# Designs tried in a protein design chat: VH-VL binders against q9ybr6. Part 38

Target 1, 148 residues: q9ybr6
Amino acid sequence: MSGSVLDEEAEKLMDYDYLLEKLYKKVPPKSGTSEYRIPEPQIIRIGSQTVIRNFREIAQALKRDPKLVARYLQKELATAASYEEESGQLILNVKVSRKVVNQFLQLFMKTYVRCPTCGSIDTKLLRQERAYMLKCEACGAEQPVKPI
Key: E = the ipSAE of ESMFold2; O = the ipSAE of OpenDDE; V2 = 0.75 times the mean of E and O plus 0.25 times the DockQ between their complexes.

## First folded at step 13 (VH-VL; framework fv_acasunlimab)

Design m03 (at its last look DockQ between E and O 0.38; V2 from the best seeds 0.73)
Fold by OpenDDE, look of step 16:
Structure m03 (fold): chain C 148 residues (1-148), chain A 120 residues (1-120), chain B 108 residues (1-108)
Amino acid sequence: as target 1 above (148 residues)
Amino acid sequence: EVQLLEPGGGLVQPGGSLRLSCEASGFTFSYYAMSWVRQAPGKGLEWVSGITGSGGYEFYADSVKDRFTISRDSSKNTLFLQMSSLRAEDTAVYYCAKDEDIAFIYFDYWGQGTLVTVSS
Amino acid sequence: SYVLTQPPSVSVAPGQTARITCGGNNIGSKDVHWYQQKPGQAPVLVVYDNSDRPSGLPERFSGSNSGNTATLTISRVEAGDEADYYCQVWDESSDHYVFGGGTKLTVL
């Protein structure tokens, strides 16, 4: 009798999984607002330091000065950062995972690159005395953002 | 040993305010993101709010946005949740949760929780 | 909002294998974490990053994640494994932690 209950539960689980699959197949892929994706950080760890090898490329994708992005990461990671102009690498004076770096880069994009009004990445960051202004070139919206 | 102590729960009237605190020890507090997770009686876990290690980012569940404020004091190794405009549906055990990293990855340690009851 | 779906309950006999599923759209591309919660206690991490196990947890606990389903597997189930289990992800789109609804595991 115990075998039958286990078999029934296994069948129920299979049915549940099948139903889940059907449910997700019916959900039209959200018209992928092609979420502008920045390159994944290529990270190497050297001792107590983390090096982002493709940092220049990431900054380019973010359409921001690498030094600005570096300052941002320095602040968020509470560590020293050094951008190497020759190699295009960023050296962080901390051991940090790719996941964490990527999360902050994504947050950077959302905060300092993406227009909150229209979603465009064609924006400029204007430094004012104590604040930054994000100006959208697509829709003209201006929004204050926290200083880096 | 990692410890998370959550004083500050209690009974509050609807529309009232309450401030929760979480005292952390056993790890470098500023190097880890912290979150509040709540659980209504007989219900599942609901993330409420999170703050990065540096305090640079604060996030809130839609259900508590504009009513709750998360903050941290690194000098005191303390996490706070200021709750305002409390509703009956906010009644829950509130857990302080330590993130595995300075950003939001997963929770490796939980406090024992503190009960907040919102009732007239 | 991103949603995680768990069966409300799973029953298993002692010594058998329990499988708890967590469904989510393209969840296989995310890192799924699992928590165990016993009555009157705080949640405890049992699996992280899909399949990694915290130190001190029995090898009986394992995880997998592919497609639209993550699975927590508990082999050689013991009475002490009776608890609620929650899956969790970080949703980068909404910047929210998302929990599943929880699954009550009953050991018969």
Scores: ipSAE 0.888, ipTM 0.949, lowest interface PAE 0.5, mean pLDDT 93
Fold by ESMFold2, look of step 14:
Structure m03 (fold): chain C 148 residues (1-148), chain A 120 residues (1-120), chain B 108 residues (1-108)
Amino acid sequence: as target 1 above (148 residues)
Amino acid sequence: EVQLLEPGGGLVQPGGSLRLSCEASGFTFSYYAMSWVRQAPGKGLEWVSGITGSGGYEFYADSVKDRFTISRDSSKNTLFLQMSSLRAEDTAVYYCAKDEDIAFIYFDYWGQGTLVTVSS
Amino acid sequence: SYVLTQPPSVSVAPGQTARITCGGNNIGSKDVHWYQQKPGQAPVLVVYDNSDRPSGLPERFSGSNSGNTATLTISRVEAGDEADYYCQVWDESSDHYVFGGGTKLTVL
């Protein structure tokens, strides 16, 4: 029973790895850095406002506090931003396209998440007084980044 | 309606410096991303530098990085390009270009261009 | 860095259709924009977002983009269409705008 159970678990793990290998081979890597995909923003435009309905999920993918990412977008879009904790939605007081939102979210990833030394996304953003420091957990690099 | 006006550029020696300006009118200058694009005599268009509407990001072509600085002054509705360590290869007509949004999408309006000549 | 490749020139008889290509690795995943430049003038936008026309441009100007090739198509070419044409993208990986080398359209 012991041998049969272990063989079954090993076979299951091999099948999972096999399927992942096939999926990775069919999705080509980009540019040679770690490819990390942010969920596509679900945008609704209401009057003069833009609502990002899945903002919490986007912030989770960026590995950062939603309120921090909201402050970033408020700064870069030069508009007021309201994060609704209960719904996980962000309300921007400006009409912007998905392309514009995506461009700034990718820039957030490059600026505040990805290590500039090794390219890893395994990083922490530390606020020390009024300075922001990006610390890489993969290579140990630590660098200042511009404040939000 | 939208106007982008670059004053005349000039002749400058190799290694010299020159500051280009572009006065904007007919739109809310502080919202839109802006770029500089150059064209050497008889050659194609080359993007030089861009700045987001908020001024939060500035980007530079590899050929000018660390020698040129883009900036904007919303109180004067003016885009600037500070050029330093100029080389003969920088000789071109320099255009300012308005993006259609606060980020980099495409250029909907261009200035008339100004000639910069770098020659001994 | 990302490169856009255009033929140096294209010649077309009046009334015929001109096709100007812009080649790039996986350019079909990007938004391609096209500019017309006549001698001594600044460029003007003629197609954006692959296939959209700016207000006031004739329906004769159209665009397409798939795979590794984007194409600007000018139907019923007129002498006034003689110009240089440039394709452009924003390349997110480098955070650069990139232009093709330009194509001179000659109307014979």
Scores: ipSAE 0.823, ipTM 0.925, lowest interface PAE 0.8, mean pLDDT 89
ESMFold2, look of step 13: ipSAE 0.811; ipTM 0.917
ESMFold2 (binder alone), look of step 13: mean pLDDT 93; pTM 0.948
OpenDDE, look of step 13: ipSAE 0.864; ipTM 0.938
ESMFold2 (binder alone), look of step 14: mean pLDDT 93; pTM 0.949
OpenDDE, look of step 14: ipSAE 0.834; ipTM 0.921
ESMFold2, look of step 15: ipSAE 0.810; ipTM 0.917
ESMFold2 (binder alone), look of step 15: mean pLDDT 93; pTM 0.950
OpenDDE, look of step 15: ipSAE 0.879; ipTM 0.942
ESMFold2, look of step 16: ipSAE 0.799; ipTM 0.913
ESMFold2 (binder alone), look of step 16: mean pLDDT 93; pTM 0.950

Design m04 (at its last look DockQ between E and O 0.59; V2 from the best seeds 0.75)
Fold by ESMFold2, look of step 13:
Order: C-alpha cells, then sequence, then structure tokens
Structure m04 (fold): chain C 148 residues (1-148), chain A 120 residues (1-120), chain B 108 residues (1-108)
C-alpha cells in the first residue's frame, strides 16, 4: 500500500469532511479496543455560551447517556449545561475551547468507561444508593468510581 | 493584576512533612487549573502536580505520587501542596503556576517560588 | 514517560538569530509552549500553542513545530535575551505536563 496516492488526494481536496471520512474508513472505531477514539467536538461559541453540535454522537461513542455526560461536563467546567434531545446538541453557559472540552471527554473515557484492569470499553456504569460502580463486561472486573 | 504568592517554605528533615500554600489574587480562582512546578538548585523545571479548576482531577508526577497531595480552597483563593515522606531529592524552589484555562493547556502566570530544603 | 530533549546551551552574537530546538517523538502532533527564565526569577511564557506570542512580546520571538522537532527562534538577539529557555507540552497519555531539560542562551 502506497501513501503517496492518498497524500495527493488529500492535498487536492483539503476538505475537512473528506479527510475525516477517509480516516474513519482506514481506522474505524471499535467497541472494546484500547485504540478507540471519540469524535472531535464540533463547537460554535455564541456570546457567553458554547454549543457542541455533535454531542449525541460523542455520548454514543462514550457509550453513555447524553444527560450523564452533560452532567459531568457541567461539574468539571463549573457551568450550567442544557442538553437538547431533539437536536442532540449541548449548550454550555461558558466560553470554552475545543481543546478543553476534548481534555475532559478523554478524562471521562478513562474514568467512567475504560476498564482499568483490561483496557476494554465494553463496560457499564451502575449507580447504587451510596456508590457508582464500573463493571467490565469483557473481563468481569468491578471497581468503584467517583460520583458524577 | 494577577498575583501568586507562595509564603514560607523551609528546612525539614528527611521523612518529614511540609505544607505549601499559594495565595491567588487578580482573577477568578475557580476558573483555572493550577500546578506546582519545582526546580532543584542548578537544575531545570520539573512539573510536580496539577489540579483542574473544579478540583475534579488531580495529577502527580511519578516522582511524588503517593507522597504529595495537591488541593485547593476556592473560599480562600488558595492552592496547597501537602508534602510527606520528604527526601533530599525534593530540595527545590517550588513555584505555583496558573493555567490559562480550567484544564491543562499552558501556564500564563507564575509565583515567585519558595525554597524547600530537605537535609538532616 | 514522554521526554523532551533540548541542547544544553546555544551561543550567539548580538543581532544574530538564535534557534533553540525541542525534540520529542511525534512532537508535531502536540501543542508546544516556551518559557524564558532569567537568573533568580520565575519563568515567563514567550510562545504558546507552537507559534503564538503573548501580548507584549516582540515579533522577533517566534516558534514552529513539525515532525519530531519544535523550534524557538529569536531574531536580532539582544543581551537581555540571555536566559534559560524551556519547552513544555501536556501529554495526554500520562496526564502530565512535561518540560524539556532547558537551554542556556548566551549572548556574546
Amino acid sequence: as target 1 above (148 residues)
Amino acid sequence: EVQLLEPGGGLVQPGGSLRLSCEASGFTFSYYAMSWVRQAPGKGLEWVSGITGSGGYEFYADSVKDRFTISRDSSKNTLFLQMSSLRAEDTAVYYCAKDWDIAFIYFDYWGQGTLVTVSS
Amino acid sequence: SYVLTQPPSVSVAPGQTARITCGGNNIGSKDVHWYQQKPGQAPVLVVYDNSDRPSGLPERFSGSNSGNTATLTISRVEAGDEADYYCQVWDDSSDHYVFGGGTKLTVL
């Protein structure tokens, strides 16, 4: 396989959507792999607010309810958050950069999704009266995690 | 004007403990991640520990993990570093550093530093 | 875990251009920041996000980052630029900030 043809194609188009689709065809996201990646947040900043347009897709990649991920971001960004179910967008009442949102989403993956024992993302987050538990469906490990 | 003041420091024996503080002013403290960075005499900068603006995440360099604890008190605009099981290698000037954002991006302001000496 | 490598020293004459390198595996995929530290003083940010200048820094400070090397460039070097310079990244793998070992710039 030669990378030179792909490089010329990328140079000709320079279309962000084209490059993104090409990348996904070569390295598709997989459940249960340590190389799994979440989609880049598509952010619009309007005044004092930040809108994440593809938030539903991000929550799906994190394998968690969008309202749970929204509550996490509300806590970590010290701001109010509103998830719009119809559009799948998240509105944050703070100006925040794509880099900061990405950093917290990666930390969410590491803290509440990825099994610390085997690295699988095939996990469930179980809320109990007093604690939150991360249960791995691949290796069976269970451990407490901090509440959201 | 942003100010970060690290009062104190001191001389401690190996195995001892010391708590550093950093008093912040001139910005909304809880909106920014904070770090401790140290510099041994004649040596370069070494990041020690960091904490997000919300306090939700604390990270530590491997050299200090399980011996040092970072914390923050937004009601007092103060960052802390609790140091325990101190070693001669912990001798350094300790700087308080303000991040540009609520997470870890880069440091836009530094304190003047305070000297910690670990010697018997 | 992640390592940044800098030359220990660089010497230039006044008015010349200094280039200080920061080497790291795939550093071109990271955001590199540069700090200046004069003797007895705290570090000061001089370049952030690879190539951006803080407000009040002269245009003669610039930066670049590609492949395995980031570079701080100081054109028309003045005696006041004599200092130690450190590169820095945030490493997502370790969740650590990492500094290079520092480069002493001498203006002769």
Scores: ipSAE 0.737, ipTM 0.894, lowest interface PAE 1.3, mean pLDDT 88
Fold by OpenDDE, look of step 13:
Structure m04 (fold): chain C 148 residues (1-148), chain A 120 residues (1-120), chain B 108 residues (1-108)
Amino acid sequence: as target 1 above (148 residues)
Amino acid sequence: EVQLLEPGGGLVQPGGSLRLSCEASGFTFSYYAMSWVRQAPGKGLEWVSGITGSGGYEFYADSVKDRFTISRDSSKNTLFLQMSSLRAEDTAVYYCAKDWDIAFIYFDYWGQGTLVTVSS
Amino acid sequence: SYVLTQPPSVSVAPGQTARITCGGNNIGSKDVHWYQQKPGQAPVLVVYDNSDRPSGLPERFSGSNSGNTATLTISRVEAGDEADYYCQVWDDSSDHYVFGGGTKLTVL
């Protein structure tokens, strides 16, 4: 009678391992954080201003409104920013390097575009009263993010 | 002349808390990212934490995450590091470091450092 | 995590050229910075953005970066160059500053 209980426990453990393997197989391989690369900013410095020439393209790559991205940069760079709808350029009232702009754009992508759960860039940013919600269209995950 | 003064170091027991400060002068404090870098006795440099010029982003080394908090007061030109749940391995000279820019590029100025000793 | 590898020590005779290497995966695509630290002192920036030199630093200090290796070169080494040298990068993947382990330069 003792042999049957050990066999049942062994079967349950095997079933658990099998279930774990199946669960791990159903977890889509963490899509390798395909380093979704946004275009590098094309910057021109004019006097005390910095112009991002390809800002529209960058915003498109980020799948966000250029005005939103502009507001973000304005906040992070502590400067005034003006988006030109006709040219698709962003004018910053500060002298800033391409490196710095790129770093903040990458941070924007990580914070406001990329799903922290599955790594997908297919996300929506929803404005709530006191916060923004990042909603993933791929996995359904939702997380609060700081307001821009 | 850029100056970074780092008071606040000292002896603390394991599990204790300590707040470091760095008083900055000689530059527009609010424009530049700031970091803490530490060096254990006889060891190399280890980045601890960084904060952007605007304070919009804070980053931490994995070794101090959830235990340390970096902050800045632009009105006082002061950088802070709140340390909690201190461990023996946190014993080090802590340097305040000024970044070259508003984001994280490299450190152009360092404070003289303050010694933090965690010991029972 | 991104890792920078330095030799623990380099020895050179006065007047000779010292080369301190910093290894990292595809480090040539990154901007590498170098710091000098003398005993009991804070680090000092000696090279930034791979090869640029801060004002006031001797021309003897230079840097290069390609492939998987960055190099700090100190020509006509003097006794006063004896120090620890650290390479550093910003890792965009982890959002961390990363230092090498440091190299002790001894002037024989």
Scores: ipSAE 0.876, ipTM 0.942, lowest interface PAE 0.5, mean pLDDT 93
ESMFold2 (binder alone), look of step 13: mean pLDDT 93; pTM 0.951

Design m05 (at its last look DockQ between E and O 0.50; V2 from the best seeds 0.70)
Fold by OpenDDE, look of step 13:
Structure m05 (fold): chain C 148 residues (1-148), chain A 120 residues (1-120), chain B 108 residues (1-108)
Amino acid sequence: as target 1 above (148 residues)
Amino acid sequence: EVQLLEPGGGLVQPGGSLRLSCEASGFTFSYYAMSWVRQAPGKGLEWVSGIVGSGGYEFYADSVKDRFTISRDSSKNTLFLQMSSLRAEDTAVYYCAKDWDIAFIYFDYWGQGTLVTVSS
Amino acid sequence: SYVLTQPPSVSVAPGQTARITCGGNNIGSKDVHWYQQKPGQAPVLVVYDNSDRPSGLPERFSGSNSGNTATLTISRVEAGDEADYYCQVWDESSDHYVFGGGTKLTVL
């Protein structure tokens, strides 16, 4: 009678391992952090201002409204920003390097675009009363993010 | 002249907590990225934590994630590192480091460091 | 995680040229910075952005970066150059500052 209980526990453990393997197989391999790379900012300096010439393209790559991305940069760089809808350029009232701009754009992507669960960039940013919600269209994950 | 003063080091037991501070002067504190870098006795430099941007994005090394908290008080020109669940391997001289820019690029100024010893 | 590799030690005679290497995958595409640390002191920036030198540093200090290797070069080495040297990068993939293991420069 003792042999049957051990066999049942072994079967349950095997089933658990099998279920774990199936769960791990169903978890899409964490799509390797597909190095989704946004275009590098094309920057020109005019006096005390920095102009991002390809800002519209960058915003498109980020799948976000250019005005939203502009607000983000304005906040993080502690400067005034003006998006020109006609030209697709962003004007920053500060002298800033390409490296700096690029780093914050990357941070924007990581925070407000990339799903932390599956790594997908197919996400939506939903405005809630006190926060934003990042919703992934690929895996369905939802994460609160700081308001811009 | 840029100055970084780091009080707050000392002896703490494993599992204990300690708060480091770095008093900054000589530059616009709120603008520049700030970091903590530590060095264990006889070992190399290890980045611990950093804060960047006006919004205060916080970054941590994997070794201290969820145990340490970086913060700054711009009104006091002070950088903080709240350390919790301290381990023996956290024993090190902790340096406050000023970044060259608003973003993480390189450190142009370092404090003199403060020794944190985690020992029973 | 991104890793920077330095030789643990380099020895040079006074007046000679010391070269300290920093290896990393495609490090040539990154900006490498170098720090000098003397015993009991805080690190000091000696080279930034691969090859730029802070004001006040001797011209003897220079840097280069290409391929998989960055190099700190110290010409006409003096006894006062004896120190530990660290290379550093920002890794955008992991959002970490990464230091090399450090190189002890001994002036013979």
Scores: ipSAE 0.847, ipTM 0.932, lowest interface PAE 0.6, mean pLDDT 92
Fold by ESMFold2, look of step 13:
Structure m05 (fold): chain C 148 residues (1-148), chain A 120 residues (1-120), chain B 108 residues (1-108)
Amino acid sequence: as target 1 above (148 residues)
Amino acid sequence: EVQLLEPGGGLVQPGGSLRLSCEASGFTFSYYAMSWVRQAPGKGLEWVSGIVGSGGYEFYADSVKDRFTISRDSSKNTLFLQMSSLRAEDTAVYYCAKDWDIAFIYFDYWGQGTLVTVSS
Amino acid sequence: SYVLTQPPSVSVAPGQTARITCGGNNIGSKDVHWYQQKPGQAPVLVVYDNSDRPSGLPERFSGSNSGNTATLTISRVEAGDEADYYCQVWDESSDHYVFGGGTKLTVL
């Protein structure tokens, strides 16, 4: 398949992020905290695989579609990843520690979620022309981001 | 047996450029994060730069940011450091270091280092 | 920006215990690693993840980490332990590795 197919999937994932942001408007507002912590990965290493049992919760905390975050981890860990919608678990075909998973999830937050200008996590990841852009809804700043 | 072999370094003028290489063997090079660490004469260790196994992230100490570029070529099992705008303060032995994992955890193996001298 | 502070030197008699400290703000929440460097040689790992030993390192090398201080402990010190010792962390906030300034261990 071509890059057009992958771009279409990325745009669908951005639509998911938009809907997730709408859902966060329906929950109690978070106030008084500039630091936003990702839930600790709850992982089990089974043979040559790593299972992240709370992956849905992690993706929700990152405010992004679980399939997008899974694709990111697949790239950064150089392995195949399978997201199970019903269970909310992610299966990685590599033995990897919680420390490594958490390090890449923190980098995901810094790269694809948090606004580098104001620190807000109220952001969207948009496909614009030939680039992906991180747009802050709090301060309006935009920056290009590397493709996932 | 893990081995990391650096080239013989060199003498360069201030403002000059030099590329270091580190040839790796005895492990799956493409998986592991790698770093450069330097040590000025009579001084301690200073981390310079690191790159994750995928190549997706590169990080730099503040002292070298925007002047040095780390890169890797997994087809040649080689780590590189492109140094530019060199200063006398960059004079050091430069070590290639292998991380224990695909990300930054700790160094389990080091090269023997190569001397870079920046002087007129 | 994160700083690790080590004493410049520590002296100990043969057969005694050497303790080399590594100070840092809230270092107890970090994983601390220790390297030994003998003159003219590359560093070698002697402790990782605060207290774990690489294969082949004797039990007399040990580590601890709590509060604002990590400590490398070398029991029954031998002349061959004379070296510089460096502590190290990965600082997530800056995405940098950070080394302490190093401690020269002298065996009297």
Scores: ipSAE 0.677, ipTM 0.873, lowest interface PAE 1.5, mean pLDDT 88
ESMFold2 (binder alone), look of step 13: mean pLDDT 93; pTM 0.950

Design m06 (at its last look DockQ between E and O 0.62; V2 from the best seeds 0.77)
Fold by OpenDDE, look of step 13:
Structure m06 (fold): chain C 148 residues (1-148), chain A 120 residues (1-120), chain B 108 residues (1-108)
Amino acid sequence: as target 1 above (148 residues)
Amino acid sequence: EVQLLEPGGGLVQPGGSLRLSCEASGFTFSYYAMSWVRQAPGKGLEWVSGITGSGGYEFYADSVKDRFTISRDSSKNTLFLQMSSLRAEDTAVYYCAKDWDIAFIYFDYWGQGTLVTVSS
Amino acid sequence: SYVLTQPPSVSVAPGQTARITCGGNNIGRKDVHWYQQKPGQAPVLVVYDNSDRPSGLPERFSGSNSGNTATLTISRVEAGDEADYYCQVWDESSDHYVFGGGTKLTVL
């Protein structure tokens, strides 16, 4: 049954459309950018220092080592930071507002946690010699990010 | 007294480049985010670009993304805006604006602005 | 993109109260800032964090923010208050400063 060249092309087009549909179905619906919200920082100001009381919880929400997040804040705030493992608090050697801390934490999430491809927060940060690599566990995407 | 001086404006042809500068004084420059805001003739204010105090983050309006570059030199207390591929619609008074904090909150001080005219 | 909407113009007689509105989706959850700009001059901060006033500004200037509308209120308006007024927010979703379109306040 010599199907006409037209039938073969139609079948190939149907197969392509089918493959495209399957590919689109396998692309997890862009999980609505449910704005993954990190906990609001609980801040206490003591003299010239700012203490984030719930820093451990924030780091957990970010799925990153508190020490890494602390280093990030230290860099962005141009100050010294000390993470207390026992209390789970971060002490910043600067007077800083909750708004500012929140903004940088959000930026941390966007830069070092959220996958730019699929929006997933299920990502790993891999340290390389001169850069970090953000690897998404959901979509497999990898992107270089600035070192902390 | 906080001062923001904005030299560098002028006439440039479409497709051309121009670098704006803002010299800051009267405050610890590195402690504050800085931004450029522009205003076309007879129009409203438009945020162009911002940079955090540490310089760790740079942000741009969609209208200037990939054409403009914001930078700062803490040793000189100077903010820069490198503009490239300039268009007629980029014609505006460009203001240097000091943020209240190290991040982006609000502008407590503005320069007097410098006029950039893009015309053939 | 986040959008702030202002009326293009407001007119008020001297001694009366001017109200300039700034509309935005859930703007009441944001911190709104206001700037005054007189002709040929740079903008000047007049209200920050919804309702706080910079030192040196008259008490006649006040701000409020709730729901979908922020409001700049200028009581006992004077001829010198004639200017353009802009509301502003930081949009964390887009990482942009957003200005309203501005309102021209005319003192009749």
Scores: ipSAE 0.889, ipTM 0.948, lowest interface PAE 0.5, mean pLDDT 93
Fold by ESMFold2, look of step 13:
Structure m06 (fold): chain C 148 residues (1-148), chain A 120 residues (1-120), chain B 108 residues (1-108)
Amino acid sequence: as target 1 above (148 residues)
Amino acid sequence: EVQLLEPGGGLVQPGGSLRLSCEASGFTFSYYAMSWVRQAPGKGLEWVSGITGSGGYEFYADSVKDRFTISRDSSKNTLFLQMSSLRAEDTAVYYCAKDWDIAFIYFDYWGQGTLVTVSS
Amino acid sequence: SYVLTQPPSVSVAPGQTARITCGGNNIGRKDVHWYQQKPGQAPVLVVYDNSDRPSGLPERFSGSNSGNTATLTISRVEAGDEADYYCQVWDESSDHYVFGGGTKLTVL
C-alpha cells in the first residue's frame, strides 16, 4: 500500500520545494561580485611565533595554493613561514596581530585574485617564466602582477 | 630612543622637483611601515604616502598620485619622498611618521618636519 | 574617499571635561587614533585603537568609538592641553590613511 492522494500531494510539494530551493538557493556568482570576504584568521601566538590555524581555509577562499599564499606572507612580513600540510596551519616566525595578517591577505586578494578591469574574483594566476599573469575568466582581461 | 630627522626642505618654483629624506635611528627600520604626512600653513594634517616595511606596497593620496614617489633604503635607514611637478598647494611642512607595525596601523613616532615652499 | 568630520573648535574651562568628536560612516567598525599638536610642534599620539593610552600619557586622556562617532575625552583640562586634535583611521577600501580636519581646543 503505497501511493495515495496525500502521498501524491507530498510528491508534488517535494518537487515544488526542490525547484524553489534551486531557484532561491544563493550561490555566489564568481563573475560580477563586488564584495568578497576572506575568513577571519584564527591566530595563536606562541612566543615570537604566530600560527594561523585555519590557513588552508583562507587559501581556499583566495582560490590559490596554500604554499603560494604562505610564500607571499613570508615576503611581506619579512619572516620565515612554514606550511603544515596535514594540519593546514601556517607558522610564521614573527609576532603579528590578526589585523596585520588580515591587511596583507586583503592586499593579496586585490593584487593576485581580483580582476582590476571588471572586479570579478573568477581569475587564474598563470606563471610565465619569472612572472605571473592574472587572467580573468569573467571578462578575459590579462595583466602582469609582481612575482611572489 | 627613536629618532626621525628630516634634513631641510627648501624653496622651489612651480613645476620644480625636490627629494625629501628622513633618517631613522633607534629602531629596526626595515620592519616598520613608514609614511609622509604634510600640513599646509594654517591647515590640518594630510596623509601623503605610505610604504610597507618590506617595501612591497606603496600607496598615495589622490592629490599627489603620479607626481610623488615614496621609497626606502634599509641599508641607509632612510625614507624618501621624490616630489615632481610641484604646485603652490604642495607648500607645507612635511613630516615622516613611523608606523607601529610592518603594515598600516597608526603612527607612534613623528619627525620634526621640514618646510617645503613652492612659489615664484 | 572616506571622510572624517570634526568640529572646528571646542572651548572648555580649566578643570572641566572636553569632548572632541570624530564622525564617519560606520566609524565604530574602524580603529580610531588621536593625535595632539601644539603650535610649531610635530603631532603626538594620545589615543590609539579607539581607547588605548600610550605609555607616559596622563590618564586624563581617554577615547571611545561606537556607531558613527568616535570621541576623545580629556578630563580635568589644563592650560597645557590647548592644542589641535586630529582623529585618524586606515581605510582598507581605499588603502589610505585619513585624518579628520582637526579641532582646536581652547582652554578658557
Scores: ipSAE 0.748, ipTM 0.899, lowest interface PAE 1.2, mean pLDDT 88
ESMFold2 (binder alone), look of step 13: mean pLDDT 93; pTM 0.950

